# Designs tried in a protein design chat: VHH binders against q84jc2. Part 4

Target 1, 232 residues: q84jc2
Amino acid sequence: MSKMRNLVEEKFLEFYESWVIQLELYLHQLLIAHNNNTMSETELRHLISKLTTHHKAYYTAKWAAIREDVLAFFGSVWLNPLENACSWLTGWKPSMVFRMVDRLRKSRVVLVEAQVKKLEELRVKTKFDEQKIEREMERYQVAMADRKMVELARLGCHVGGESVMVVEAAVRGLSMGLEKMVKAADCVRLKTLKGILDILTPPQCVEFLAAAATFQVQLRRWGNRRHYVTHS

## First folded at step 1 (VHH)

Design a2l (framework vhh_6qgx_2)
Fold by ESMFold2-Fast, scan of step 1:
Structure a2l (fold): chain B 232 residues (1-232), chain A 125 residues (1-125)
Amino acid sequence: as target 1 above (232 residues)
Amino acid sequence: QVQLVESGGGLVQAGGSLRLSCAASGRTFSSYAMAWFRRAPGKEREFVAAISGSGDSTFYTDSVKGRFTISRDHAKNTVSLQMNSLRPEDTAVYYCAASDYEYLLTAPSGYFDYWGQGTRVTVSA
């Protein structure tokens, strides 16, 4: 018999809501660690590990979900409109995190010259990887509007089984291409996060992760309060 | 940079075992996640197993979970894949790959900076 409809959106909504609640709990622990300065290096490394594992769980769930329905991640139902408006290829833009790193340079956290050099090298590499993906995105957008796709769209207005099959095959190809591109973008995100955490000391990692989690949580809160700000 | 060299491939009967090894040279690879991929005849390259840079986290594709074990030795700069209860479907060329991110499991091949040349595994019925 026919398989049941995949409820990717419903399942990921449930996962994401729980994931965000846990992120808020970790953020509270990060803020305590940052403000009190009483935790040992071992305790800080343990906390950083919890955050790393938490982000790993997100990408594990996401990649399973995009294999089933990558389009669910464009204009996601588990994100509010503000969160969706701030997305770049279904997530944060990799170069954005260096703005949070720049805040560390202006805080009372001392970055040694060797760290500054490594962070700048990572920033340059991240920008190149990001630009490569943007060129691929341009190619996908052009392919969407090429002559063959325009002709398939015209055929889709005509009743006929053969034209329906051809259109369905083309749409499957586009979805597979988007899945590949989303995974490529996520790989740049993960390489950038790992690179930053590998360069920073444990106290600096805590400050960085707290800044990142704060931004994510606040963006969600601002968007969820939209009806108090946006009327018409 | 990291250079990867695989070894341990060969012929084995169904139900048998093989141990693949990947030797890494170049940059300190302790910060790199390591993975095994395979390409069966007539098929695209697929993910098999991965291990984090620290060695604390391991990941497997469903078809090998419980049969294969990935491990690493930081002192020897090696990653190993212990393959038990081998099946004819496991016949493939096995590739070692390195990524600078610990939890990268199903990355497009273009985002693994370093690949080995592969080692052939043939499992007979």
Scores: ipSAE 0.000, ipTM 0.196, lowest interface PAE 13.8, mean pLDDT 79

Design a2m (framework vhh_6qgx_2)
Fold by ESMFold2-Fast, scan of step 1:
Structure a2m (fold): chain B 232 residues (1-232), chain A 126 residues (1-126)
Amino acid sequence: as target 1 above (232 residues)
Amino acid sequence: QVQLVESGGGLVQAGGSLRLSCAASGRTFSSYAMAWFRRAPGKEREFVAAISGSGDSTFYTDSVKGRFTISRDHAKNTVSLQMNSLRPEDTAVYYCAAVPDSFLYGTWEESAYDYWGQGTRVTVSA
C-alpha cells in the first residue's frame, strides 16, 4: 500500500535523524576517551558497549522497516546523494571499515603481530562474503529479466483485475527476495564489526569506533553542504 | 529443515541451577546457528544466547552473561543451556530456535529464525 510506504519513509527519517544525533554524542565521548587516554578498562568497555547497542538499535529499526517496505532503502530519502552513492546493498560496504583499522598501525597501544594477522584473515573473509552476496544480487537481477517477468510486464500493460492481482503477487515475491539479501548484507556488516572488536583491545576499539563514526558523520556533512546549500 | 524439542525446565529456588536441552532432528544440523529465547509472563520474547553451526562463536544477552553457558553436541544433534545462579527474573518459557548459520550475527532478532520449538517452562522462586 502506497500510504504505508510513505509512512515507513517518514517514520524512518525521524528515527534516523535522532539516531545520527546520538551517534555524534557518542563520537564526542569516544574522542575524549581516545585523546585523554586516562579511562579505566571498565569505563572503556562500557563506552564500547553503548556504541555496539546503538548500532544494533539501527539494525532492529531497519529490519522492521524493510519488512514493511524494502524499496524505501534503495535510494533512501533520509540519506543525501553522496551517502547513497557510497552505499552497497543499502548500507556501508563491510570491507571499507578495514581502512579505519589501518589507522591503528600507529597508536600508543600498538597492534601486535597476532592482531595484524587476525585482522588480515578477517579482511580476506569479509571480501569473500561480499563477493558471495554480489553473486546473489546478480542472480536476482537476471531473474528480473526472466521470461516469466517479461510476460508479467506485458500483462500489466493491459486493463484487467486478474492481471493486476498476478502482477501484485510477483512484486511481493521480488520484495521478499530483496529483504532477504539486505538482511544477509547487514549480517556481514555485523559479523565484520564484531570480529574487529573481538580482536582489538578496549583502547584500540575506542580508536576504531571513533574513526568509523567520524567518517560517517563527515560524509553526511559533506553531502548535506553540497545538496542542502546553507549560508555560513 | 529441522524439528526442535526442548527439555529440562522446572521449578528451582533462587541461586539454583538448571540445564535446558534442545534436540534437533532434520537435515544438516551444523549448517544452522542455534539460539535460546525466553518469554516472561506478560512480556514479548527476548534473546538469551546463540551458538554458531561450528560451535566456535557464542553470543549472550548482558543479563545472563557469566551465569548462562550455551553449548553444542554435534554427535547428539543437541544444544544445551546451562543456567547457574538463577534469579526470579529468569522465570519464563524458554524456546529453542534455528536459523541458517549465515544469519548468526543477526541472532538477537526474533524474525531472523526459521524454526522454533514449543518451549519449556522455568520457574524461579524467591
Scores: ipSAE 0.018, ipTM 0.498, lowest interface PAE 6.8, mean pLDDT 82

Design a2n (framework vhh_6qgx_2)
Fold by ESMFold2-Fast, scan of step 1:
Structure a2n (fold): chain B 232 residues (1-232), chain A 124 residues (1-124)
Amino acid sequence: as target 1 above (232 residues)
Amino acid sequence: QVQLVESGGGLVQAGGSLRLSCAASGRTFSSYAMAWFRRAPGKEREFVAAISGSGDSTFYTDSVKGRFTISRDHAKNTVSLQMNSLRPEDTAVYYCAKDEGLYYFGSTDSYDYWGQGTRVTVSA
């Protein structure tokens, strides 16, 4: 029985639905700014700031929720199955945003050589950070299969008081390890996003953020339009 | 939990080489990333180089790429920084740090344990 898990899932579902609606509104503003080129640099900076604040709000809410129940973020009920299938450690894979950057590099946007060099350096750093986290996840998964964990799982099949307490302590330890890894992954996500925005000009930032938001919104819509038909 | 001891610093003229060593004691060495940071007089600590727990992945700050090489020896429980083509701008106290947290890489916040440092002075 986990009433706490139900509460965390319900609270974050409500938050996420509102957060996505606001993201769609910001996407509309980004597309207008990108197509019209009538906004001043100050106006573009303000719009970019609204988007970065919006993403920071997501991570603030997420970190509060994972302190209570990190497992709610592995197979999240507020995400459709397609969104869940595309997740890497409870969110987007940091190197994926460089695919949006690659589109920008190959578009009509003029990137100067200094920007290209800095983006390539950031890509390499981001990939190193991803590999570091992936190695820790491998260690976590291997630890799950060691003799101690196998014995704890066996004891969990026998209800006897002491075995229940030992299993619960082990599960708590596993959850703490996952929380640490999720926070590490989120830190890489935020630093990668900030790094890209720091390298790009305001009009380039608008184009990048529009591409990223479009992908996120479309992925959700594609998954939500899934028609399930039982085939027997 | 882990104690880190740096060595190998000293005086060298521009263009010279030095090899810094970091000896780790205490907990399991091989499962954690290790990094070198430096602090020049009047400046904050800056990242220099890092190596993954397995030793397969390395990362360097731009100013030292191609000049410095980080390596680890699991048998000796040490991390080394080979510094070639040294410049006066490399003058600093060099610190070894252990990364247990998987926090943002390259931030001082991602490193839980620090050594006391070893001084490197590069003359013109």
Scores: ipSAE 0.000, ipTM 0.129, lowest interface PAE 13.6, mean pLDDT 78

Design a2o (framework vhh_6qgx_2)
Fold by ESMFold2-Fast, scan of step 1:
Structure a2o (fold): chain B 232 residues (1-232), chain A 124 residues (1-124)
Amino acid sequence: as target 1 above (232 residues)
Amino acid sequence: QVQLVESGGGLVQAGGSLRLSCAASGRTFSSYAMAWFRRAPGKEREFVAAISGSGDSTFYTDSVKGRFTISRDHAKNTVSLQMNSLRPEDTAVYYCAAGLETYYWSTPGEYDYWGQGTRVTVSA
């Protein structure tokens, strides 16, 4: 009877479920490579390339979808409530990835001084880019209460005529603003990921990608196994 | 009408210092990111330094890190670039730019307003 999801949400839900299943298969391969030390450098590079391509496929699908309906990515129906609660501007918070990098410093994987310096430089740049986007989002939220928005809300209480066109133009403008911010955040994510992989050796890349994929997969599993407690 | 006017350029010996200033008129730029770019003869504009609208965040190109410091004064609607340990390679026309907050600080296309430039010459 009543549709709970639009076509963009249905298509991306189907895509995302398949994408996560493939991520879990890649995680299995990463863990085998890391734990057994059984792969050559060429084989490790090929596996890292598969993961890189997989992440690029996600952003290709996401950017196509947000062009149609960016609001579908705020409170996404393909994410459980825990995943949604942990989201920063429709995805992972870029600076958080350095937590995974910090674990490499404490593992059996050895980071040389030059790598540590480059990772710290990248971390500082990532935090700077992240703060700029957060400030823009804060201003966007505050702008919802400005005089122009109040006037458009008043017009939106009436139907038909030129008032409908003015409201539609304003809503389009709001959606375009969100789309630009989401793409900006995704660009920071991709630059951060590429930057880390460019600094690390193939075995270190495998350990890093395994840590990141493990966190993503486990967060989804924890949220899906949420227990509803009935209060007596 | 919005205008950016640079000042403080001149001739200086290698190892010397200069302070460039950019005064904005027409509107308060408190919500705008401000940046310095430079152009050497025969080359395209290159990014030097940027400061966020709030003044809380700064970004520098690697060749000037530790030598140049960008700052802003919201009350005076100005941005400044303190240039220390100048090198002959720093010789260029320096441009002040203002634009909306962006993650691509080094991209000229991200800036809506530009000054006409101030010349800095560093002799060997």
Scores: ipSAE 0.000, ipTM 0.093, lowest interface PAE 19.8, mean pLDDT 80

Design a2p (framework vhh_6qgx_2)
Fold by ESMFold2-Fast, scan of step 1:
Structure a2p (fold): chain B 232 residues (1-232), chain A 124 residues (1-124)
Amino acid sequence: as target 1 above (232 residues)
Amino acid sequence: QVQLVESGGGLVQAGGSLRLSCAASGRTFSSYAMAWFRRAPGKEREFVAAISGSGDSTFYTDSVKGRFTISRDHAKNTVSLQMNSLRPEDTAVYYCAADQYFLGYSAESDYDVWGQGTRVTVSA
């Protein structure tokens, strides 16, 4: 189990570094597209498709990794401390992307009334889905302190070889529960992203994706540049 | 990887009911989003209904809302489409589709795994 966890962290760190480098390249393309009024709708849709495929690749790799070691995603070694501090259930908080949407209201690419209404409906739905997952996480944390878990801890103190097996089974059960919750959170993330992209026009999608990628890349750079004040 | 097998298609009269079933095999099926699409003769595939991996969210195309119900059974690894008040225009080959990520629910490109289809004929 420990060797498998080490390999999972190693493999995902390598994957994630490459994935972020490619995200930065896509961000460059998004910024060019945003400032280039000669790109056709077909060309813009193709670029948007590359970004959605790139995010799908992230979740493909993530879900394979959490099946092996979900705990690697709580306090991830491939994320700096600032990125980890900003995480909500191993990733971005879905409702926070609506702050990126707010930039579109101040953009040259104006949102029409129907889009504003649909985005507000999606925001409310996203907040509702977040609250459902937060209740599930609370139930999970309470279950850690419930009668059954207390009994398992007590059993672990008083039986020989059996205590190791019982504790291992309990830890595997907890990991499976976390995996289910992380996947549920990821589904809300992906549903929110797709919902926004379905409401927006291709130029608005490019601007939204550029804002989101800029924030992600910049958050990583800010965290990597943090300073320690030590005096001794 | 997930494999999908549809069943339950057949001939039914207008106003009748039919239940389609999609059996999935694969280690991560319980987390997959599932959908039903249909293709009528001479037409492109169109979205019918979708259900999230958790089963908490369901989506329908306007023409089937109130008539069709999508549901899933995690223990049996199945997704079902209960079709009520069937109309001749519901005649089509119905396809089961699965996606691990649920990035979208209404486009063919949103789904990575597809079944072979089951034929539904609604007579007047």
Scores: ipSAE 0.000, ipTM 0.195, lowest interface PAE 13.2, mean pLDDT 81

Design a2q (framework vhh_6qgx_2)
Fold by ESMFold2-Fast, scan of step 1:
Structure a2q (fold): chain B 232 residues (1-232), chain A 126 residues (1-126)
Amino acid sequence: as target 1 above (232 residues)
Amino acid sequence: QVQLVESGGGLVQAGGSLRLSCAASGRTFSSYAMAWFRRAPGKEREFVAAISGSGDSTFYTDSVKGRFTISRDHAKNTVSLQMNSLRPEDTAVYYCAATEDFYLSYLSGPDEYDYWGQGTRVTVSA
């Protein structure tokens, strides 16, 4: 069991480091595209598709990993302490991306009234979906405090045939519940990202994705600098 | 943009079989996940089955698993639902739906789908 946990963490750490390096390369391409008015709509859509595929690859790898060890994502070894401190249910809080959208409203690229309305509708839906997940997490925490779960935890201190099976089943149930909530949160993240990209024009999508990638990359760099300071 | 047209509905006896087909038009069909939903008289729209954009992954609701098979043909731009061992409770209007390709187990809500057909009626008599 502990060997499987170590393997999951090592495997995902290696994946994540490569994934972030590729994200930085895509960020470079997004910044070039944003500053270059000669890029065609087809070229912009191709770049946006590369970013969308890159994010889908992350969730593919994440969901494979959490199937094996969901707890690895609640204090991830591949994230620095700052990145971990800024996490909401193992990732970015879905409503946070609307702050990136607000940058588009303040830029030279003007959102038309129809886009503003659709973005506000999406913001409301996203916050509603977040609240549903927060209620599920609360129910999970209440279930953990349930008298029966406390009794099963006590029983887990004893070795003996049938009681070992019952405890093991209960632990599997708890892990499955947590995995389901993490996947639900990731689903809201992906739907929110898709919704924004569907509302925005290709140049606006490039600007939005550049803002999001910049924030992620900078947060990682800021947290990594603190590691050197604390070691000195 | 995607347009969806269902066909193959009809009246069938319990224990019988029926094949539904959904014809998709639009240049992005192969990049979309496709699903079948149904709405029984007096009930809300419920998930039946989904297939990934590549066709490599499928997902079914428990009540139809082993009886229904979803498949797609990229050359014909169609998705099909083969329904075997039909039961009276399978009586419903069946809808074809399309959305961006995500994990199929999380695409089981009607709100997850961007494009819908008008539906085809299936009646299973006792």
Scores: ipSAE 0.000, ipTM 0.170, lowest interface PAE 13.3, mean pLDDT 81

Design a2r (framework vhh_6qgx_2)
Fold by ESMFold2-Fast, scan of step 1:
Structure a2r (fold): chain B 232 residues (1-232), chain A 126 residues (1-126)
Amino acid sequence: as target 1 above (232 residues)
Amino acid sequence: QVQLVESGGGLVQAGGSLRLSCAASGRTFSSYAMAWFRRAPGKEREFVAAISGSGDSTFYTDSVKGRFTISRDHAKNTVSLQMNSLRPEDTAVYYCAAEPSYDILTGYYTEGYDYWGQGTRVTVSA
């Protein structure tokens, strides 16, 4: 839909700007909780719940958007070039969060042996899930280079509505495959995040979430300084 | 269409062993990731074990780790689950599953797999 080609991009850009502003507000609350250690367990659990709900809202909005136009998420206009360069299948690579968990071991309450065992099990599962998704991406990339796609591109050079319709049908088929892969990657992200939060104590969850949010916000700010865009 | 057929289930005493097998039909199936799930009467399906398409990576649920071993034979398009030191709580119908089906609610290594077998029953007596 050429007339509506940027509608998904425009709506998600508006959503994402608001989502990031709210993330920064939650980050401030996480940093206060982390630095003062005076909050009750109930208060910490409430804050953690706000963050998990916030991330779930992102994936709900994303999945609605990719149903309409998954390609908008490959080279997203709401992300700066640095953010796009650091993306793995339209988002963060799930296994990277275990580096943040490793830092948690050094700066706060020491992880007990039961937690270490469960985190290692989750790390192995997460890497296995990543391998499966990378295999699917390889299959789709092979399909893009397939003889059938070459023939389809050749047909696109011919005059006639039928050639255009055939090309559009093929692109839609590829887009549906990419949607399935992006949803798979997002499910791994959500399960990895939930798994870590289920293993950690509330103070450890706050430190982990603060580290993750700090990285996301700083990456955006570093990229924006390099690629300053004047509002037109 | 890909079909999965489980075999090897049966009745066994606590402490005994069973080997489950899953046979797949389809020309390109050997590249797919495979998993075993189980469902006890009146309960939801739970994850047991998974193996990557290459066979190099495996994952197990805590309750079976060290007792169960998942393996695959690419030439025969089969996945096996060697179950040792069986316990009464292992009693369930065991299902083979291939290639994840991606759902927003359930996620990976849950009930979201694309292809499922009919199941094979395992009963462990006390």
Scores: ipSAE 0.000, ipTM 0.129, lowest interface PAE 14.3, mean pLDDT 77

Design a3 (framework vhh_6qgx_2)
Fold by OpenDDE, second read of step 2:
Structure a3 (fold): chain B 232 residues (1-232), chain A 124 residues (1-124)
Amino acid sequence: as target 1 above (232 residues)
Amino acid sequence: QVQLVESGGGLVQAGGSLRLSCAASGFTFSDYYMAWFRRAPGKEREFVAAITSSGYSTFYTDSVKGRFTISRDHAKNTVSLQMNSLRPEDTAVYYCAARPGSWYLSTEADYDYWGQGTRVTVSA
């Protein structure tokens, strides 16, 4: 069923397409920086700042869009099925980035003991925050199923104008709750990212960001290929 | 049946300007992102500029920002690259490329269609 894209979906799709393209450009710069041992710390920090600003821009746009239609971000039309399948509360799962860091550690990234300790602390905190959000989501789902869904079902049987208003109010309530949860999740993402970048050295940050961007790009690429094969 | 034909290349002095054009045919132009790549002598092909399917957004490599402008004409199925303040380091064969809107990647491998290229030489 070709879901008719609503205005929010269309606008965000355009935004995201552009955003991803820019991300790839930054990825290229990150890779160059990673392979160039002559770059100064100042230059590396500047590059890191550009990437962080880019990510902030994404969430700024996202939060603006979810105010209009948070439901659009559940089953995002701008993502392929693989990307959507890998999504946790409309984005990447915060704890996932630690696996990425672990992978880097197994490669050529050498972390000092103090960094390892801080990362572990951050990991624990991040996981705790994730679980908290998941519990809230469960609570929210139960509450909605018990009260709002029943009300909506009852109202759906009535064709009256007052019923429409009540349904709208219920939907708004649902949306508001979802918005709060999404924002909470995003906050955990941002805090986790910031935390990692604060622990890592500039060269390590560049490597981490490159890995993260690569993963994102590859996931999109793989998903698109699979989608094409299945629908061709 | 798909064709991308570049034009507008040539010899220009440093500080000069050129306008490259690429005529597209054989595919739904409006569904594709268009890009310019270049290959300098002894170097690998590199991204220069891209424009989204709608033409709303443009992207540039850092070295050409402020100097180059990519645009597209849907009525004519053309993409253009206005190159100002040309430098010797801009000397390259410039290629037009197209990728479907469903592909959001900027790597060379992600582009489905390529032109034969047009040579730009900037003299000192």
Scores: ipSAE 0.015, ipTM 0.328, lowest interface PAE 7.3, mean pLDDT 86
Fold by ESMFold2-Fast, scan of step 1:
Structure a3 (fold): chain B 232 residues (1-232), chain A 124 residues (1-124)
Amino acid sequence: as target 1 above (232 residues)
Amino acid sequence: QVQLVESGGGLVQAGGSLRLSCAASGFTFSDYYMAWFRRAPGKEREFVAAITSSGYSTFYTDSVKGRFTISRDHAKNTVSLQMNSLRPEDTAVYYCAARPGSWYLSTEADYDYWGQGTRVTVSA
C-alpha cells in the first residue's frame, strides 16, 4: 500500500470508500423495492434497518476518528472538491433533507395530514438546532482572534519549554471545541433522519432513503468525473 | 497499455467450486478498485463482488454472500474470485473490471477498464 501522510486520514479514507460502495449496493435494493412494490412490510422494515445501521456505522467510525484528528474532517481527503464544497460542519446540512421529502411528495409520496404536521414540526426544530450550532461556530471563530489566543501565538515564536507547553495545551483545547461542535452537528443529523423515518410508513421510508442515497452517490459521481473531463 | 486478462472459467456441477483469476497490467494496480461482474444468458451485466485498492474491504451481491470470496495479490497484480457452492443460476460470463478509488461500484459504466470475460457454466 502507498504510505499516506496522516494515519487517521488513511484509515478513514479506506473506511469511507468501503462505506460508499455498500451504500450504492443498498441503493440498488431500495430502487428494486420502490419500483416493483412486491416486498412485504417485514422485508421493507429489514431493508430500512440495514440502511439505518449503515448510517450509524458511519457516525461510529467518524466519532472515533475525530477524537484522534478532528481537523482531518475539515477539507477531507476522502471527499472530492464538490463534496467538500457542499459540506456544512463536516457533513450534510440537516435542513436540506426536508427538500428531498418535499420533492418526493410532489412526485409519488402521498402523505396524510398527521404526517405533514409532524414533518413541519420536525423541520422547524431542525432549523432551530442548526442555527444554534451556527451561532456556536461563530463564537468559536471569534474566540480564535481573542487577545489570549494572540498572546499564545506570540509565545509560540519564542524558544522555551514553558511557552511550547502552553501553546500545545491551547491547541488541544481548540481541537476539543471543534470535536464537540462536529458531534453536536452529527447529533442533529441523526435526530433529523430518525425523526423522518419514524413519521413515514415503510414504503415512504424506502422512497426517501432511495432519494437520499441517489443524491449522495450522484454528487460523488459527478464531482469525480468532472476531474477527468477534458475541459474541467 | 492497460490490460485485464481473465482465466479459470469452465463447466462445473451444482455444489462444485471454481477459482477465477484476473491479471492486470499497464496501470498502478494498488490505486484501483477491482470488481467482478457477470452476464447471464438473456440478462444485463450485474455486479458480483469488489475489493478496495488496499484489499482490506470486500463487497458482494446478496445472492453470492457466503459462497464467493474476492481477494487480490499486489505483488502479482492479480485479483481472484473463489466461487464455492455453485448454483445453476451462477451460469454466466464473468468480467474483471477496474476503476480508481473514491468512485462508486454499482454500474458498469463507472469502470474504466474491462477484461474480455471468462465463461462459467453450472449444470444441474
Scores: ipSAE 0.000, ipTM 0.375, lowest interface PAE 12.0, mean pLDDT 81

